# VH-VL binders against Protein krasavietz (kra), part 6

Target 1, 172 residues: Protein krasavietz (kra), of Drosophila melanogaster (Fruit fly) (q9vne2r244to415)
Amino acid sequence: KLHKAQASQEAKRELQQALIDDINDEKPYNEITSDIKDFSQRTNIPDHEIIVIIWSTIMSLGEWNKKEELVTDQAVRHLKNYCPLLQAFASTDRSELALILKVQEFCYENMNFMKAFQKIILLFYKTEVLSEEIILRWYKEGHSNKGKMHFLEQMRKFVEWLQSAEEESESE

## First folded at step 23 (VH-VL)

Design q1 (from n3 with light chain S95E)
Fold by ESMFold2, last read:
Structure q1 (fold): chain C 172 residues (1-172), chain A 120 residues (1-120), chain B 109 residues (1-109)
Amino acid sequence: as target 1 above (172 residues)
Amino acid sequence: EVQLVESGAEVKKPGSSVKVSCKASGYTFSIYAIHWVRQAPGQGLEWMGGIIPIFDEAYYAQKFQGRVTITADESTSTAYMELSSLRSEDTAVYYCARDDEFYFDYMDVWGQGTTVTVSS
Amino acid sequence: QSALTQPASVSGSLGQSVTISCTGTSSDVGGYNYVSWYQQHPGKAPNLMIYEVSNRPGVSNRFSGSKSGNTASLTISGLQAEDEADYYCSSYAGENTYVFGGGTKLTVL
């Protein structure tokens, strides 16, 4: 069991480094996606684990400002560039929820990002990395305890907005 | 269709304030930024500031700090720009414009412009 | 604060190409990929022509944008009489601020 867990962790570290190398080499995102899919097949790492590795790697490449308001803007613009890559591995409800939970953990562990959570989730909503259903599920019951009161309160207005009934397009 | 309709022209005295409204329709007002841009007669475009309605976050060009207040009312899908301590140099057409993002990127839809004339 | 630098005017003949430059600093044009171009006909509101350096929002492919270092460029190919207008570049300028260039009057001869 431990032997297999160590091999899995070694594979995940290998994926992180390969992704860093691909990004630094400025590979087209379709090639990066293909490389990750091939790696996933070879190692049997599921998409819900792959997507959190992608997140962690992408965030490790940022040059983050210490001021909360400036870092939030930086994070949103940085992440926008990688939404196609994240979307490619947001293939199931489980992978989407894993991403939200990883973002929650990241913002909790990095104090300058405490105000960034809702804007990152809005970005992922607008770019269809995360569905409305999964965001609402996270809010209702899927969140972790890491900074729970803070992030639930931060998200309250956005979630209320999502829950509001809105007019769809009328007939042609 | 996406549309921004601004309030009508204003004639103001020096030292007073003006508040221009910008009514949005045809899209989800709350999650797109609104910019305010002015243009004095014969002059270029000048960015004044903008707002992200869902977060109630307004930002201002340094030149206008302390004189401009930008607000939004999500219930009426309306943004407002208030410029105080008016001078003759504030005579201009004032535009609102929508950003296709919730951060400042570009202005894809513009209002028709509101002419504000400051004269004694 | 500081406007981006554009030539005051450019001119070109029908069917030719013109290029309008937009020079900023490493804190705006050089530091971000958020350069836009706007066309403004007399008495009308500006129209978006290019966003994020080179993307067209459903406008003619005669309009193309690019940048190198601190300078962005708008190139208009196959000039038509209707292209006669003022053109403004703009850029995100960091710290949640935004800036326009001074404008360029294009005259089609």
Scores: ipSAE 0.557, ipTM 0.830, lowest interface PAE 2.4, mean pLDDT 90
Fold by OpenDDE, fold request of step 24:
Structure q1 (fold): chain C 172 residues (1-172), chain A 120 residues (1-120), chain B 109 residues (1-109)
Amino acid sequence: as target 1 above (172 residues)
Amino acid sequence: EVQLVESGAEVKKPGSSVKVSCKASGYTFSIYAIHWVRQAPGQGLEWMGGIIPIFDEAYYAQKFQGRVTITADESTSTAYMELSSLRSEDTAVYYCARDDEFYFDYMDVWGQGTTVTVSS
Amino acid sequence: QSALTQPASVSGSLGQSVTISCTGTSSDVGGYNYVSWYQQHPGKAPNLMIYEVSNRPGVSNRFSGSKSGNTASLTISGLQAEDEADYYCSSYAGENTYVFGGGTKLTVL
């Protein structure tokens, strides 16, 4: 069990480094996606773990402003560039939920990102990284306890909008 | 087709207020920012402010801070710009413009403009 | 916010190329890659021509954008009579604000 855990951690590190190298080499995202998929097949790492590694990696590449208002915009713009990559591995409900939980955790652990959560989620929704269903699932029951009250309150209006939009589309 | 239709021309007295409307159609109103830009006669474009409807977050140019109010009605897909304490210098064509994103990126679609004349 | 700096006017002959510059600071044009260019004919609303270095769909490939340091440039190749207009650059200026250039009047000779 310990050996398996160690092997998994090593594989994670290897994947992260490979991703960093590919990004630094300005490799096209389609090629990066292919590389990661190949890696996944070799190591049997599922998409819900891969997408978390991708998130952590791309966020580690950012030089973040300390001011909350500025970092929010910075984060959205930064993440926009990687949405195609994230989308490629948001292939399952589990993967999407894993991503949104990781975003929640990140925003909670990094105080200046507390207000960025809703905008990041909106970005991922607009770019089809996250589905409406998973956002609603997260909101209802899938959320973590880390900053729960803050993030649920923050997302209230967005969730209401999602629900209303669905109703309108069904009526037309 | 994405379209922004603005309200009609206004003639106002100094010290009064004007409220211009911008009705949006052809896209999901709430998740795109909308901006107000004015142009005085023979002058250039001047950004006044913008709003992200879904979050109800409005931002203003410093020059107009405290005198301009930008709002959005999601139910009618309409944005509003209210300018108070009007002066002769506020005589201009006022444009609404949609941003291509919910954050500020660039303005891809413009309204036809609303002429506001401030005269004693 | 200070306006971006554009030449007041430029001119070119039919079929020729012209370039309009837009100079900002490291806090706007230099800090962000969000420069856009708008064409405005007399009595009309502005039209988006270029965002960053990409053309808006449907815009002639005669229009191209570039950026170096704190200066963005709009190049119009193969000048046509209909290109005579005012051109404005715009940039994100941080803190959820936009700034415009002063505009450039293009005359086609």
Scores: ipSAE 0.903, ipTM 0.940, lowest interface PAE 0.5, mean pLDDT 94
Fold by ESMFold2, fold request of step 24:
Structure q1 (fold): chain C 172 residues (1-172), chain A 120 residues (1-120), chain B 109 residues (1-109)
Amino acid sequence: as target 1 above (172 residues)
Amino acid sequence: EVQLVESGAEVKKPGSSVKVSCKASGYTFSIYAIHWVRQAPGQGLEWMGGIIPIFDEAYYAQKFQGRVTITADESTSTAYMELSSLRSEDTAVYYCARDDEFYFDYMDVWGQGTTVTVSS
Amino acid sequence: QSALTQPASVSGSLGQSVTISCTGTSSDVGGYNYVSWYQQHPGKAPNLMIYEVSNRPGVSNRFSGSKSGNTASLTISGLQAEDEADYYCSSYAGENTYVFGGGTKLTVL
């Protein structure tokens, strides 16, 4: 039982290191995606856990500015480069929600990213990593306790915009 | 289909202000940045600033800080650029242009340009 | 920062290739992959030809972009008469700012 739990933890570390190596080697994203899917099947790690590992790995590759204004722009541009990889594993509602929750946790735990949350989510909306439905679900009920009031307030205008766009379409 | 239509040409006196409008259609105005770029007669393109409408965040080239105000009205899908304390060297064609992102990357759709002439 | 440096003019014969350079600094062209190229015919608004260094927005594959260090390049192959225009490079310049090059007049002989 303990051997199995330790083996699962080692499999996740192995995936992270392999992903770092593949990215540093500039391997095509379609090949990286295929390797991760093979790894996922061999180890039974589901997509909602894979996408979190991808996020953590991608963010570990950055050298982040201490100033909030500079880090937000830096983060959005850094993440844009990896949206195809993230999108490949945003395959279910559960994986999309896991990604939002991980981003929420990351911004909460890293002070210089506190104002970056909504722009990262907008990036993921525009690149189809996250659907409108899942963003609205996170806002309504799916969020975590970490910085809840701060991130809900930050997201208010974007969520209102999402709801207005859909309501305008229905009124036509 | 996607287009930006700017307000008409203006003749202004030195020391006054001008406000150019940029009406967007055929796309989702709020989540794409709008740039403002000017071109003096016989000269090149000069970036003045831009805005991200959904966040109401405007950014300016250092040269124009304090003289230019860029705004957006999401209800009318219209961006505005106001340049104050006009001088003769502000005579130029003023373009608005859409970015395909909500940060500054490139300008894929341009307005037709608004000629502003500053003279006596 | 300051405007990106482009040659004032270049020329080439029909069917040949020309390359237009765009030199910045490590704070713009060298520091980011957000270089774009615009074509402008007299009296018209600019048109996007290349974005993010080398991507084409549905324009002819005769137009190609690249960069090395602080210098980006636009290459136009198979020159045609309608390619005669002004060409501007641009780059993200950090801190939510943006810059253009001074422009290059291309003459097709």
Scores: ipSAE 0.613, ipTM 0.845, lowest interface PAE 2.1, mean pLDDT 91
Fold by OpenDDE, last read:
Structure q1 (fold): chain C 172 residues (1-172), chain A 120 residues (1-120), chain B 109 residues (1-109)
Amino acid sequence: as target 1 above (172 residues)
Amino acid sequence: EVQLVESGAEVKKPGSSVKVSCKASGYTFSIYAIHWVRQAPGQGLEWMGGIIPIFDEAYYAQKFQGRVTITADESTSTAYMELSSLRSEDTAVYYCARDDEFYFDYMDVWGQGTTVTVSS
Amino acid sequence: QSALTQPASVSGSLGQSVTISCTGTSSDVGGYNYVSWYQQHPGKAPNLMIYEVSNRPGVSNRFSGSKSGNTASLTISGLQAEDEADYYCSSYAGENTYVFGGGTKLTVL
């Protein structure tokens, strides 16, 4: 059991480093996606773990401003470029939920990102990285305790909008 | 088709307020930013402010802070710009414009403009 | 915020090429980012022509954008009579604000 856990951790580190190198070398995202898929199959790492590694990696590549207002926009613009990569691994409900939880955790642990959460989630919604269903699930029961009150309040209007949009679509 | 239709021309006295509306159609209103840009006669374009409707977050140019209010009514897909304490220098065509994103990227669709004349 | 710097006017003959420059002055934004170009005919609303270095769909390939350092440029090749208009550059200026250039009047000779 310990050996398997260690092997898994090493594989994750290898993947992260490979991703960093590929991004720095300006490798096309479609090729990166293909390579990660192959790696995932060989190492038996599921998409919900892969997407978290991708998130952590792409966020580590950012040179973030210390000002909250600036870093929010910076983060959104930065992440926009990687949405196709994230989308490729947001293949299951579990992977989507894992991503949104990591975003929550990241925004909580980095105080200057506290206001960025809702905008990042909206970005992922618009780019079909996250589904409405999983966003609502996160809001209702799937959220972490880390900054819970803050993030739930922040997302209230967005969630209400999602709910209303569904009702309109069903009535048409 | 994405369209922005603005309210009609206004004639106002100095010291009064004007509220211009911008009715949006052909897209999901709440998840695209809306901007207000004015142009005085013979002058260039001047960004006044913008709003992200879904978050109800409005941002203003420093020059207009405290005097301009930008709002969005999601139920009617309408954005508003209210400018108070009007001066002769506020005589201009006021444009609303849609951003291609919910964040500020570029303005891809413009309204037809609303002429506001401030005269004693 | 300080306006972006554009030449007041440029001119070119039919079939020729002209370039309009747009120079940023804001050091806080770390440079000239997210530039867009708008064409405005007299009495009409502005029309988006270029965002960054990409053309808006439906815009003639005679219009092209480029950027070097803090200067963005709009190039119009094969000038036509209908190209006579005012051209404005715009940039994201940080902290959820936009800034426009002063505009350039293009005359086609």
Scores: ipSAE 0.903, ipTM 0.940, lowest interface PAE 0.5, mean pLDDT 94

Design q1 (from n3 with light chain S95E)
Fold by ESMFold2, last read:
Structure q1 (fold): chain C 172 residues (1-172), chain A 120 residues (1-120), chain B 109 residues (1-109)
Amino acid sequence: as target 1 above (172 residues)
Amino acid sequence: EVQLVESGAEVKKPGSSVKVSCKASGYTFSIYAIHWVRQAPGQGLEWMGGIIPIFDEAYYAQKFQGRVTITADESTSTAYMELSSLRSEDTAVYYCARDDEFYFDYMDVWGQGTTVTVSS
Amino acid sequence: QSALTQPASVSGSLGQSVTISCTGTSSDVGGYNYVSWYQQHPGKAPNLMIYEVSNRPGVSNRFSGSKSGNTASLTISGLQAEDEADYYCSSYAGENTYVFGGGTKLTVL
């Protein structure tokens, strides 16, 4: 039981390092995606765990500013470069929700990112990493307790906008 | 069709203000940035500032801070640029332009330009 | 804050290639991959030719962009008469600011 958990953790560290190496080697994202899918199948690691590892790896590559207003812009531009990779593993509702929850946790644990959450989620909406349905589900009941009131308040206007845009599309 | 339509030409006296409007259509106004760029006669392009409508966040070139105000009205899909304390060197064509992002990247669609003439 | 540096003019003959340079600093062209190029004919609004250093927004593949260090380049191959225009580079300049180059007049000989 413990041996299996240790082997799974080692596989995840191996994936993280391989991803870092591929990014540093400037490999095309289609090749990186293929390598990760092969790794996922060999190790039986599901997409909802893979996407979290991708997120953590991508964020570990940044040299982040301590000022909130600067780091938010920096983070959005950094993450934009990797949205095709994240999209490839946003294959199910579960993987999308896992990503949102990981972003929530990251912003809560890294104080200079506390105001970045809504912009990161908007980026993922615009790039189709996250669906409107899953963002609304997270808002209603899928969120964690980490900074709950802060992140729900931050997201309120965006969620209201999503709901009004959806209603206009349905009536059109 | 994505389109930006600006308000008509203006003739202004020194010391007054001008407010140029930029009506957007054919796309989701709220989640794309709008830039304001001017061009004096025979001169190059000069970035004045921009706004991200959904966040109501406006940013300005240092040269224009204190004189320019950029706003957006999501309900009418319209951005505004107001330049105060006009001088003769503010005579220019004023463009609005859409960014394809909610941060400043590039300007893929431009308004037709609004000529503002400041003369005594 | 300061405009990006472009040559005031360049020229080339029909069918040849020209390259227009755009030099900034490590705080703009060198620090980000958000360089764009715009073409402007007299009396008209600018038109996007290249974005994010090298991407074409559905324009002719005769237009190509690149950068090295603090200098971006626009190369126009197979020059045609209608390429005669003013060309501006631009870059994200950090801290939610944006900057244009001074412009380059291209003359097709």
Scores: ipSAE 0.544, ipTM 0.830, lowest interface PAE 2.5, mean pLDDT 91
Fold by ESMFold2, fold request of step 24:
Order: structure tokens, then sequence, then C-alpha cells
Structure q1 (fold): chain C 172 residues (1-172), chain A 120 residues (1-120), chain B 109 residues (1-109)
């Protein structure tokens, strides 16, 4: 029924506000993670939905530059501070894919972020928020049509690098 | 062990160019930034620019815009800095240094330095 | 662009503490938490001592960093003879640029 859909949206709004409050209170990330896990159990919201809410909340906290070349650096540095939190909820292939698709959508819908996608994905690779396997799967099977050809071209060099690193590992 | 090894000392005439190499080993070269920093005799450290190899993106201090070119060759894990239109004031030790990120944060590993002498 | 401002020299006695200041602007030290400190002995490459304002890269806990507003500080406690060196602060300066301070010569008395 509609009550269930309305209750789900209310729970998501509550999570966003709780996360904002925890960040403003400067809680350690292990405490923030615990708060979110408690909320997840209380509301039965799965990790693949939680991680998207965390992303949206974190990005809502930024005061973003209008210039594309400046906002990319700003975004990477902002997101770096929250990678431990994102990583804690990148628990399944589904949650990782949900995150990369949400990042794709965000960059498409916010023009000043159009060239930020590859650098955000590299950040998430280096901090183990996103696995190589999921990045390659996204690239091969790219399910979202939102700016897909643009983001695939942007990611080409990084994906080529990932593929050559896999070949090097197998040859050792 | 992470290591940066720079090319040997150079003696150059004013108006010429110098290209210093920086060979990296012991880490994944492509996804960490490389800085170039120089130090004239008896003077302090001066940031010249840096590069993020995987993106082929180089950035330069305003003072060196148009005279410095920073490149990277991922296949050999080597970064290069070329300074053109040399003047006697360019006499310095030139360092490469690795950043622990793919954006500019800090320099955790330094090359041994390359002495460039510009003498008329 | 402009060098960060450090005192030209500081001195302290063995076993005591010394603090080196590093003053920038809201476009570098004040605007980012990407301040680093480097130690350089004569004839050697610089060595990282502090990164991201206060983090130690496996160096002695006698070295500590902090900042307030546009000024960062390196404090060295329990001074030893080998601490005598040049010290440089640095900061990310926005727009994918980076800047060093002018350097401070520490003399251990």
Amino acid sequence: as target 1 above (172 residues)
Amino acid sequence: EVQLVESGAEVKKPGSSVKVSCKASGYTFSIYAIHWVRQAPGQGLEWMGGIIPIFDEAYYAQKFQGRVTITADESTSTAYMELSSLRSEDTAVYYCARDDEFYFDYMDVWGQGTTVTVSS
Amino acid sequence: QSALTQPASVSGSLGQSVTISCTGTSSDVGGYNYVSWYQQHPGKAPNLMIYEVSNRPGVSNRFSGSKSGNTASLTISGLQAEDEADYYCSSYAGENTYVFGGGTKLTVL
C-alpha cells in the first residue's frame, strides 16, 4: 500500500537528517557507522539503498564551485573525508553498483560535475569503496543511459589501466 | 620499497632546454601524483608543477607557465620535467617527489635531486 | 603562488620545545587541511615530517602539527642535536597548485 511507500520515504529523510546531525557533531566514523547500522536494522533499509543515501547526503553538504575544473578537485577532496563511511556500506556487489550508478546520475544532472566522474571512481577504487570487478562490469554492461557514452569515453584510460594490471598480476 | 631515481647532472647554456627524468619503482606509478620542486643554491624549496600520470594532467606554478612541460610515460614508470629558455637563475637542484594521492596533498618520497647548472 | 611566511630562524635548547609558524592566506593554509612539514639536512633531499596538518608518517611523536586560521605550527619537543635542520611548510593552494614556505633554520643550542 501507499503507507509503505510513504513510510519508506520518511525513513530515508530521517536517515539523511541523522547523518547530517552526526557529521555536524563531528562524531567519529565508527560511531556514525554504528548509528546508520542501527537505523538500517530498525527500518529494514538494505545497504544498496543506504549507500546511495549516504552519497546524496554527503554531496548535499558541499558548497560547489560553478567552474568545472575547480569543482572536480573540490569534490574529490570532500569525498575523500567520507570514504571510510561509504566503504562500510559497500558490502555487496549490488551496493557498489548502486553507488557507481548514482554517481553517474549525479554527474549527468549537475553539469559542473561532468568531468568529475572518472576521478571520483578512481578515488573509490583507491580507498576500496569500489572493486575493480564492479568498475569493469559497469563499463562493459553500463545499464544507465544518463550520459553513458560521455562517461564511458572518460573512463576509457582508467579501464585500460585496470585491465593491464589484471594481466600483469596473472603473469607473475 | 618506493623509490624515485632522477637522471644525472646537467650543464647547460642560457637559452637552451633541460629535460630531467624521474624513474619510479616499488609502487603503482599511474595513480599517484608526481611533483617537481627546485632549490637554488642557498635558497628554499620552490614548487614548479606536477602531473597525475593516469589522466595525463599536468599543472604548473604561475611563475613557470609557458617554460615548463611535465610529462609521464606509464609504460616505463617515468616522469619528465623540461624547462626551456634557461637563464642563469635556473641553476638549481631539481627534485621529483611522489604524492600519496592522485591530487596534490603531500610529498612522501623524494628523488635524490638533479643538479642543473646554467652558465654562459 | 606567494610563499608561505615562516620565521627565518628559531632556536631552542636540548630537551626543550620549539614551535615554527607558517602563515598563509584563506586560499591555502586557511582554506584547506593540506598543510605539510618537511625537514631538510644540508646536502639531502627533504623528508616528510607532518602531513594533513597533524598526521605523522611514522616519525617520532616529538613532532606535532596544528593550525588555527591562516597559521599552521610545527612543534618539536625534547629537542635533540639531530633536529638541527631547515624546516619547510607547504600547502595545497587551490586550482591544482601547491606552495612552500620560505624555510626556517632550527638551531639546537
Scores: ipSAE 0.607, ipTM 0.850, lowest interface PAE 2.3, mean pLDDT 91
Fold by OpenDDE, look of step 23:
Structure q1 (fold): chain C 172 residues (1-172), chain A 120 residues (1-120), chain B 109 residues (1-109)
Amino acid sequence: as target 1 above (172 residues)
Amino acid sequence: EVQLVESGAEVKKPGSSVKVSCKASGYTFSIYAIHWVRQAPGQGLEWMGGIIPIFDEAYYAQKFQGRVTITADESTSTAYMELSSLRSEDTAVYYCARDDEFYFDYMDVWGQGTTVTVSS
Amino acid sequence: QSALTQPASVSGSLGQSVTISCTGTSSDVGGYNYVSWYQQHPGKAPNLMIYEVSNRPGVSNRFSGSKSGNTASLTISGLQAEDEADYYCSSYAGENTYVFGGGTKLTVL
């Protein structure tokens, strides 16, 4: 059991390094996606773990401003470039929920990102990285305790809007 | 089709306020930023500010800070720009424009413009 | 807010190519921000022509955008009479602000 866990961790590190290398080599995202999928198949790493590795990797590549207002825009502009890559692995409800939880955790652990959460989620919604369903699920029951009150309050208006939009679409 | 329809021409006295409306249609209003840009006669384009409706976050050019208020009514898909303490130099055509994103990217659709004349 | 610098006017003959430059600072054109180009005919609202190096759908392929260092350029090839207009460059200027160039009047001879 210990050996298996170690092997898994090593595989994840290898994947992260490969991803960094591919990005640095300016490999097209479709090719990167293919490479990651191949790796996933060989190592049996599921998409909900892959997407977390991708998130961690792309965020590690950013040089973040310390000012909260500036880093929010910076984060969105940084992440928009990777949305196609994230989307490719947001293939399941579990993967999407895993991503949003990691975003929450990241924003909580990095204080300057506390206000960035809602904008990141909106970005992922608009780019179809995250579905409405999973955002609502996160809001209702799937959220982490890390910064819970802050993030739920921050997302309240957005969630209300999502719910209203669904009602309008059903009436048309 | 994405459209922005602005309110009619205004004639105002110095010191008064003007509020211009911009009715949006053909897209999801709340998740795209709306900008206000003015153009004085024979002059260039000047960005005044923008708003992200879903967050109710408005941003302003430094030149207009404290004198301009940008708001959005999501229920009616309408953005507003109110400019106070009007001066003759505020005589211009005022445009609303949709941003292609909620973050400020580029302005892909413009209103027809509203002429505001400030005269004594 | 940093201003983008454009030539006040450019001219070209029918069928020729003209280039309009837009120069900013490293925080504007030279940074992570892209430049957009707008065409404005007299008495009309501006129209988006180019973002980055991509044309807006429906815009003629005679219009092209390029960037080098802190200078963005709009090139109009095969100049036509209807191209006579004012052209503005714009860029995100940081801190949730936009900036426009001073505009360039294009005259077709």
Scores: ipSAE 0.898, ipTM 0.935, lowest interface PAE 0.5, mean pLDDT 93
Fold by OpenDDE, last read:
Structure q1 (fold): chain C 172 residues (1-172), chain A 120 residues (1-120), chain B 109 residues (1-109)
Amino acid sequence: as target 1 above (172 residues)
Amino acid sequence: EVQLVESGAEVKKPGSSVKVSCKASGYTFSIYAIHWVRQAPGQGLEWMGGIIPIFDEAYYAQKFQGRVTITADESTSTAYMELSSLRSEDTAVYYCARDDEFYFDYMDVWGQGTTVTVSS
Amino acid sequence: QSALTQPASVSGSLGQSVTISCTGTSSDVGGYNYVSWYQQHPGKAPNLMIYEVSNRPGVSNRFSGSKSGNTASLTISGLQAEDEADYYCSSYAGENTYVFGGGTKLTVL
């Protein structure tokens, strides 16, 4: 069991490094996606783990401003560039939920990003990285305890909007 | 089709306020920023400010800070720009414009413009 | 924020190419890849021609955009009579602000 766990960790590190190298080499995202999929198949790493590794990797590449207001905008713009890559691995409900939880954790652990959460989620919604269903699931029951009160309050308006938009579409 | 329809022309006295409306249609209003840009006669375009409706966050150019208020009504898909303490130099065509994103990227659709004349 | 610097006017003959420059600072044009260009005919609202430095929103391929350092450029190839208009550059300037250039009047000879 320990050997398997170690092997898994090594594989994850390998994937992360490969991703960093590909990004630095300005490899097209479609090719990067293909490479990651091949890697996933070889190592049997599921998409919900892959997407978390991708998230961690792309966030590690950012040089973040220390000011909350500035880093929020910076984060959104940074992440926009990687949405196609994230979307490719947001293929299951589990993967989407894993991503949103990882974003929550990241924003909680990095104080400057506390206000960025809702905008990141909106970005992912607009770019179809995250579905309405999973966002609502996260809000209702799927969220972690890390910064729970803060993030739920922050997302309240967005969630209400999602719910109202659905009602309007049904009425048309 | 995405459309922005602005309110009619205004004639105002110096010191008064004007509120221009911009009715949006053809897209999801709340998740795209809306901007206000004015153009004085024979002059260039000047960004005044913008708002992200879903977050109710408005941002202003420094020149207009304290004198302009930008709001959005999501229920009616309408953005508003109110300019107070009007001066003759505020005579201009005022445009609303949609951003292609909720953050500031570029303005892809524009209203027809509202002429505001400030005269004694 | 100070307006971006554009030439007041440029001219070209039918079928020729013209370039309009837009010079800013490291805080706007040089700091971001969010430069856009707008065409405005007399009495009309502006039309988006280029976004994010070099992308066309379904407009004619005669319009192209580029950037080097703090200067963005709009190139119009194969000039047509309908291209006669005012052209404005814009850039994201940080802190949730936009800045426009002073505008360039293009005359087609």
Scores: ipSAE 0.919, ipTM 0.956, lowest interface PAE 0.5, mean pLDDT 95

